VHH binders against q8cch2. Designs and how they scored, part 39

Target 1, 325 residues: q8cch2
Amino acid sequence: RFCGSLVSRTFSFHVSWRMEDPLFRLDLGWPKNSEYFTGATFCVAVDSLNGLVYVAQRGDNIPKVLVFSEDGYFLRAWNYTVDTPHGMFVSGTPFEQSVWITDVGSGPYGHTVKKYNSLGDLVQVLGTPGKKGTGLNPLQFDNPAELYVDDTGEMYIVDGDGGLNNRLVKLSQDFMILWLRGENGTGPAKFNIPHSVTLDAVGRVWVADRGNKRLQVFDKDTGEWLGAWDNCFTEEGPSAVRFTPDGKYLIVAQLNLSRLSVLLAPPSGSIGDCSVVSTIQLADQVLPHLLEVDRKTGAVYVAEIGAKQIQKYIPWHSRTPAFGA
Below, E stands for the ipSAE of ESMFold2; O stands for the ipSAE of OpenDDE; V2 stands for 0.75 times the mean of E and O plus 0.25 times the DockQ between their complexes.

## First folded at step 22 (VHH; framework vhh_7ubx_2)

Design f3 (at its last look DockQ between E and O 0.70; V2 from the best seeds 0.67)
Fold by OpenDDE, look of step 22:
Structure f3 (fold): chain B 325 residues (1-325), chain A 122 residues (1-122)
Amino acid sequence: as target 1 above (325 residues)
Amino acid sequence: QVQLVESGGGLVQPGGSLRLSCAASGFTFSRYSMTWVRQAPGKGPEWIATISRYGDTMRDDSTKGRFTISRDNAKNTLYLQMTSLKPEDTALYYCARDRIYTGSEKPLSDYRGPGTQVTVSS
């Protein structure tokens, strides 16, 4: 009776956590002078064409918008017509720059999406200044969280950072409503605190549905629901989302975890499940709120409301040897 | 005109299975996400599951693990596989096309079929 002891070779799948080389490194040299951050820094936008970084901060009797160079030099600031900034986006051509700011304030300029020129002059207001939306009018906002403007000038606005509307609105360049999605809820195309919005290279709109702990994806042309990622956000929902310039990765912030996550971008078609490639754990209570990616350099700027600063992360360019032509 | 026609409902014992079908016509089925909803007597509509044009799904937790949504774009048909049916699953089941709001509230009726009755009883 040969009692062959089945040595259960516990294949210890040593998931060698290959410490994959961090995809990003902190640039300690940016900005050159941090003393310009005098309030809570809520959002950041990048003019990749001109090498400018726009920062919005909250506080009393302080500049609401700060402008830095890519190299980290302070250039200018303005205070006008901004109550409580939440989101920011820069769009433009080599000839014209537009700075968009969402305002969640209760003051005379609150509950609006405003466009500024490069000098800080107010050029356009969407919404009704000082009046929160009731959900009945798509162009009246209730705590607009963020916007994205694509290369054609079409606008995507996530409206409802704790407000009533909880929606994604697409506008034409002329501010006509093209489509609207969302109401408060947990189902598909419903939102609980839609907080950030971006586009991928294949024409999908990605929305950080913060309260529902997921990213939702829509067709940019039709507004059709295409899917959602929730498996990467079990602890906390995403507060910010951007793509890397090459479209290979998503950069996601989780505010209260003080964490940045790098996710693998899905191919065209089915989005499937999300996959975390890398994480950057920030110090406790740093609170990364929103972020922006420089389309030229791939640098990531993160607005940290807890630390009251903007941090710049630079991609680790694997020196692929220039194969000589 | 958009038309959705549900079928496959009926009387089933507890623990039984049913497969519902929804035949779609009058629009490009493959371009739309599709949804199953149900409404029990005296209750409001309840969302069950949604499937994107590419097959990505979202499901309600109450029926998760028992109900599976799927689609065949070549046949313009949406499916709901139901297993381990319970008396509480008794309802009129509807399929619905994803709604795109262009600023005018389109009536819910334009995007739903007449429904198919599912009755779970011993």
Scores: ipSAE 0.560, ipTM 0.822, lowest interface PAE 0.9, mean pLDDT 90
Fold by ESMFold2, look of step 22:
Structure f3 (fold): chain B 325 residues (1-325), chain A 122 residues (1-122)
Amino acid sequence: as target 1 above (325 residues)
Amino acid sequence: QVQLVESGGGLVQPGGSLRLSCAASGFTFSRYSMTWVRQAPGKGPEWIATISRYGDTMRDDSTKGRFTISRDNAKNTLYLQMTSLKPEDTALYYCARDRIYTGSEKPLSDYRGPGTQVTVSS
């Protein structure tokens, strides 16, 4: 007796979007010399032209600044004139590269934004070493958190981490104030712990307004407020923000959540609401503080205060292997 | 000469609605962020809402469900739609152009209008 129904039917299925698609992979081979991470690693900067990675760490009687190759080999270090580093940025020309470091706290070089040549020699100091202040002539700082230098030499400084200023300052290449936004507060163009600053490819300045759990966006030329994102940060504000080289994504860190998020970049005529396309949940207490994206390769370097290291993430589907490249 | 002129205020009962307008002239309105602020007698100024040149907005949470900012760049006009008005909304309401430090300060009058009075009272 044939009893039962054996029926094979073909069904069509619709492809659905997923927010967990991977965009980046951890490079387990970077660095080759992790033994040089002897303190709390607060910030990182990248010289894309020469393939160098600068790291600043905090601790007594240790090298405060470390330099690695993009392949992870330790090259050199210095600690002179660096007390309590917070943020870093590399700028320059193919013939001359410079490293900017913000310094905070009450040490002899605190409350400054300092420029070093590639050998670690101090060549410029902004602010009054060891003395916090709110003044604009001379320009003073109160725990300056980070800076961004664009290709024209114009500078954007967020000032600062827990100080009185709570401001975004744009400087010309000769350090004259072009415009300034901010005071402590929650309204547009007001800040609570402005902690990271970056520039997109369409002339907008983005600030991680950490204590207000948002990103705020300004016109780079005029300082006009353009919009804000808060809907992706309800639990904790961003500590770091950078764009990918293709301009399609933002990479943000949330320190106490030990989380990295990849956000979709808005078009040039809109800010809108943020959209999370991917997250990287790190182990508890890793504490990603600040990060940098290599403008040439798209690699993401993350300074992890709790884990006392820098980790490198590379774009998914790169033509070189993630490990051993 | 930059000019901002508010209108649409008046006396209204609790629960009522008003639409405030701010006519702008003397500058390229479409390039600037615009803000509504209110000031009650004996109190400091209170930010209500801001709208960017893109139309992106931020609003104070205390009035977010009741007040809506908008703009019409073709008419150089900023709006504030107010609903469910309460006696505590009684204030002078003025529009403002974003104030940005560039090395010298201009008079505050270059950034705001004279305001329009809203009085919510039975």
Scores: ipSAE 0.754, ipTM 0.904, lowest interface PAE 1.2, mean pLDDT 89
ESMFold2 (binder alone), look of step 22: mean pLDDT 80; pTM 0.793

Design f4 (at its last look DockQ between E and O 0.01; V2 from the best seeds 0.00; counts 0 for: pae O 14.9 > 2, placed apart)
Fold by ESMFold2, look of step 22:
Structure f4 (fold): chain B 325 residues (1-325), chain A 122 residues (1-122)
Amino acid sequence: as target 1 above (325 residues)
Amino acid sequence: QVQLVESGGGLVQPGGSLRLSCAASGFTFSRYSMTWVRQAPGKGPEWIATISRYGDTMRDDSTKGRFTISRDNAKNTLYLQMTSLKPEDTALYYCARDRIYTGDEKPISDYRGPGTQVTVSS
């Protein structure tokens, strides 16, 4: 009950609470070792099963991949076989953890999608290192931007960032093409810079079609086009997209606005139009590029190429109080 | 046998309206997104609108607000409602299933109908 407040003591009107109760807050305690961010931080991935956070950065004579604990302590780094990282994703079982990294450009390891174990040993290479291409057998890439790996081992790759392919490729766990959509264009299932890809819990694949200022949506099993959202992106296209683990929201980065947008997740079936629930406005020139959401905690890790760091946002009320109860 | 058959075209004055229909058979229509495309003489194909199996739509900007795509899954029929027609809308209009590559030796072919002629002329 409140006297003289926005909310009267007589009724439970919670409209003011939604306006005053942010969905996420900055975790000022993460990381503990920010001195390791020595380059432009392009991407981040989370192993929620083992409590690890992977960061890839660009720069000369620096560690390309950094590994932190979920509590923010630096653990290890590597730079071998990583030239110009763009996107990352972590998948695996309790017995085998996999870190996937996309690499772009014409360096010795560019135009690839590569798998590493948690220690940084290279396990698998997709694409032809250093050589862009459009072919499907063997599968080639042209600046692959990001990937998503589901729990069955099926993979979704957006290919790519500024290349000629402009496509979404689904692979089996044995790397066979299950379906493929795309070419350069503005119509349905066409792309301009397909930049980020994620899945929702009801079997839809979401692509940040950055150059077309939209999200496009596909059936994960058939590749059928299911709709698009453009009405939330009139100023700037999405560079990154992820769902919160409760399935209620999408988190979208808009790089040149230095902004994160929180969108309401659509129901199953028709997706309708997008609805912005809230925004997180970052300082000018922070430039959020890609992001990841911890599937167990809902924490949002944002790779900021302008600010050269990773910031962590936590859901409101998700943390146990720092002091004793 | 996959079949798509368009109807409803014809000669119309500028500012007029037409409703095109596309009857589909030989496949499970309700599982597929469907598309209208037009092609004027001497020009390449031009995408007009697409509708998902759930009714979500996307439309080309040049005809946005004048053309409306819809579907009736119970009747296996796709529609294009056209209003405020202009001479530049003169074209062969056809419906299509979009192509999805599945990694098979032969990719899924796009299926289109023979089209229905729309002619907008004073």
Scores: ipSAE 0.595, ipTM 0.841, lowest interface PAE 2.0, mean pLDDT 87
Fold by OpenDDE, look of step 22:
Structure f4 (fold): chain B 325 residues (1-325), chain A 122 residues (1-122)
Amino acid sequence: as target 1 above (325 residues)
Amino acid sequence: QVQLVESGGGLVQPGGSLRLSCAASGFTFSRYSMTWVRQAPGKGPEWIATISRYGDTMRDDSTKGRFTISRDNAKNTLYLQMTSLKPEDTALYYCARDRIYTGDEKPISDYRGPGTQVTVSS
């Protein structure tokens, strides 16, 4: 009776992390004129279709929103209806451009998610202007941090940048509540300062749970918790998260570390553990807050609070085929 | 282009009065509700009062007894009469065009002027 011990050769795939060439380089030519940054730049959104970059900044008696071309030219600005901008997102169809801004201000326009047209006209308000939420109403916000609008028009809002709600809300295009997840806490599907939200190509919602130093992942349809990444954020939690257009990487900002991290996106299925493939160390006190990725070019725009600027990073290997129009 | 230009600000002693004006252009003034807001240094914007296109008014309780909002549609001008001014009224005062109402007393505005400075000091 020869008990052949099946030596399970655990093939340790030593992924030799070859120090691959930096994935991104700084575009020193963007913007053409930096003098338009007159306040602290808190967030940035990109209209990839029209080649526009929207910037929101904080300060007294300054334009709150700036619009630049992809090439870095200043185009226009508007100065009102925004108290204290925090997050920004552009949703666009070939026929309509919508600029969404989250407002964490204590003024008459604060604690809202507002929609603007491309000209800066206020079109829609979610929440109660000037009134913070109490957690009882899903459509009343308490320091909404950021939102994401998918291609179907469904909205994902992370609400609770230091506020009471600490939640992820999904809304229909008509602003009906589809599901809500999260409360203050450290456990699965609980949040401490949900600060950024994005989607991946396989229908998962990624939330930067800044205070808990992790990314949490949810099913976009059901709101089911799918997993979390915490092993990459031991020093500081993520403040911003976006995917590259090809879906291969996540770009994450860590505000006080003045660092951008590029993470390997997980395959479809299990979320697993996070892996850092590259880091961009910024100067001290630059303080990258939020960022956006151009879906067409793969360029990364970073809102730097401390440096009071937006920086553009371009991929080194332009291998991203221009998604043909 | 929508333009709002505030005037009438200045230095005034406590207990004094000022009348602010806002000249509107680039839109049909009579079709819009208008709002006065102010912002003091280091503070967020504060809603003062709103007047409908028909002359109905909503006012913040903190200034309701001292400040009066009015409009002259023929002149495309919004007014804020301020009386019994206090040092805490020191702020930049803005005229704003209203666009969206959320059922709250505070309207959502879409444009504002550069503001006029009011300083109340002895």
Scores: ipSAE 0.000, ipTM 0.237, lowest interface PAE 14.9, mean pLDDT 89
ESMFold2 (binder alone), look of step 22: mean pLDDT 81; pTM 0.809

Design f5 (at its last look DockQ between E and O 0.12; V2 from the best seeds 0.00; counts 0 for: pae O 9.0 > 2, placed apart)
Fold by OpenDDE, look of step 22:
Structure f5 (fold): chain B 325 residues (1-325), chain A 122 residues (1-122)
Amino acid sequence: as target 1 above (325 residues)
Amino acid sequence: QVQLVESGGGLVQPGGSLRLSCAASGFTFSRYSMTWVRQAPGKGPEWIATISRYSDTMRDDSTKGRFTISRDNAKNTLYLQMTSLKPEDTALYYCARDRIYTGDEKPLSDYRGPGTQVTVSS
C-alpha cells in the first residue's frame, strides 16, 4: 500500500510585484518653509511659464491664496474676495498671468469663478456673488468645483460640487456660452459631483465624475460624449485629474483612499478601458483633493486637505536638460 | 464654410437597395458625430441613425436591421446603406452634422445638406 504522499506543490506564484520604479518621487525640499500653510489646502495651480505655484487654503482670518516659487520659496499672499476656495487654475501668457479660483462659499463672493492677476487683484467675476445657481442660468453657479482654460482662452467649468447643477460648461474667451453638458444622474454625460476637469492633447475634455466613480470624456469642440472610465474607480471616484506633459499618463487623486493613481492615456482614436500603471499610496487621512502638473518639468503638486499641505512630486526620469557647454 | 452634399438617391423598386453618400467639407469631419435624417412629404423629420466620431458607436432606431450607417474619415464621407426598401421609405434623405451627441438622445444637428431624394415605387 504505497501511500504516495501527493506533495501538493503549492506553486506559490510569487507574483514578483516588480516594484515598477516609481514614476515619481517626493520632493522633500518643497516648500522651503511649510509654516505658511495655516489652513486646509484645497487646491493648487502652476504657472509653468514663470515658475510659480499658487495655493488656495481655507480657514478663518488666514491668507486664502499663497504664492510660491518653483523652488519652494514663499513670495506673496492675499486674503480678499475669496470666501471658500475649491479649485484653481493659472492661465499664463508671456504678457499676462491669470489666476482663476472657484469659490463654493456662502459669503458675499461665493458661488463664483473669479479671475485675479498675478498680484492678487480681482479682475473678473463669473456668476452672481453670494447667490446659488438654480440650474436655469449657465452663468450662475452652485458650488463650482474646478475650471480649465485652454491655450485659446476657452474655459471649461465643472459646476456642482454637491450643488444642484452637476454640469460641464464651456465658455468662450469673452465668456459666451459655447455649450453645456450634464445634469444630475448616472447615465452618459450626466454627473454626480463633477469635481475636476482637464484636456488632453487631442482635444478631449476629461471630467472627474466623483460621485459616479468615473472619468467622463467629451469632445472639446462639440461637447459630444465620447466615453467613460469606471473600471479603475471601484472603491472611490476620482477627485482630481491631470495629464502628464507628454500626454502618456493621467494622474488621478482619490481623496478618501489617500491615493494617487497613474493611468495610461488612451490613444487618439478610442477611449477604451482605463489601466492603472502605478499608484502612490499616501498616509492615512492625508486626503489629496486636487492636483496640478507643471507643463515644463512634469512635477506634480498635490493639495492635501487632511495633511494641510502641498506636496511636490518629481518625475524620476526627468532628463536633466544637458545644459550644452 | 461647412458643406454637406448628399448623393446616391433615386428611384428603386420595393425590396431594392441604395447606398447614400454624404461628402463633408469645411470642417474637421472626424471630430463630429454624424446623422442621417429623412423627411417624407407631409411628415416631420425622422431620425434614422447616428454614428459617433468613433466608428464603433452607432444608433439606428427606425430602420434597424435594414439600414446601416458608416463613415470614412479619410474621405470625409458618411454613408447610409439601405436594403429591403419599402414604399414608406420614400423621402428626402439628409446628412447632418451633430452639434451635440450624448449617446442616449436624438442628436442636435447644426448643419445639414440639401438632401437626396429616395423614391421606392413599383
Scores: ipSAE 0.012, ipTM 0.281, lowest interface PAE 9.0, mean pLDDT 88
Fold by ESMFold2, look of step 22:
Structure f5 (fold): chain B 325 residues (1-325), chain A 122 residues (1-122)
Amino acid sequence: as target 1 above (325 residues)
Amino acid sequence: QVQLVESGGGLVQPGGSLRLSCAASGFTFSRYSMTWVRQAPGKGPEWIATISRYSDTMRDDSTKGRFTISRDNAKNTLYLQMTSLKPEDTALYYCARDRIYTGDEKPLSDYRGPGTQVTVSS
């Protein structure tokens, strides 16, 4: 009885100011083997060259590290020398890869940043297992939260989650300190729970300064302070930060809001203020802790300690430019 | 070698304004973040504001809206524009360049100038 042509055209006209398409969609088919998530999943890392996804979880009498294919099939696991994992990062080539895991707490493997070969064998330990410390020679940690390894082998470690150090440490590929920033505080280059660290494509180091509800930015070569973003985090600080491979966006987890925020990446030079361009609201108590972005595909893997799973989000387009070396 | 020299302080009435300058030499000023700090008699140093090489800024909340940090890289000069001054702003104001730990075992002190006195009094 009502020909809706005028109302339909009104709706079509208002669609001309339409909302953006979602930037990411949930891959409901990932993983194929979710039964292996038997504990609290704290972190995730991606080997984009070999199509592997590493997951670390916490719990009694369970495998601490799980490995899945990018298609979601469980491949293998280990628990060797991993007690209370917090952060994880994969770097290397298709023939030689390293899996780095931070371990926290007072257990026998706590307060360390550990390197594993592709077989899961422990090959390097930074810090003093089971003993927190503030020292620099030897380098000690107090709940190291996460690390990032760039293509040169240089490393950036945020140290740490609820300890005394509150610092960002850059190491050479031979684990010598190249520069260090931080102490507990709210001013520039001071931290409260530095929880995640990443690099952009233009030589800036970004730190999720979780307790101060901000991101802080540093020159990767010198450690010079370049600015901070706090205007997007008044409700909840960032627990995780990564760039998309195309350099257009940052993906940020806000743990207690069970939320992922997509921020517009700044140009080189001045960073200005942050701008949220999209939000993925997760169910209550999902608690996204840390996340990783596949540098080849742009897929986002989110470790959800409340939901005890990893979820995969895929870019909303046919192809994501690769940012690999 | 690094030298920082502040100027522009003085005696001013409450509600008044001052512009502090910091002349820098002995280093490539445009490559470094710069900071204003103040210290009142009998108190520890108090951070005021920092400006990056690209002029991104951070300011202490207690002086936010009254104090503005800026820089002129062509003149190697850092500025602090102060307005609506209060007696509690009375202090020695100095500029600083952060000294970043790079593996030297000795503690590093920030580079700083001798400061310029600001006195806010009726």
Scores: ipSAE 0.795, ipTM 0.914, lowest interface PAE 0.9, mean pLDDT 89
ESMFold2 (binder alone), look of step 22: mean pLDDT 80; pTM 0.792

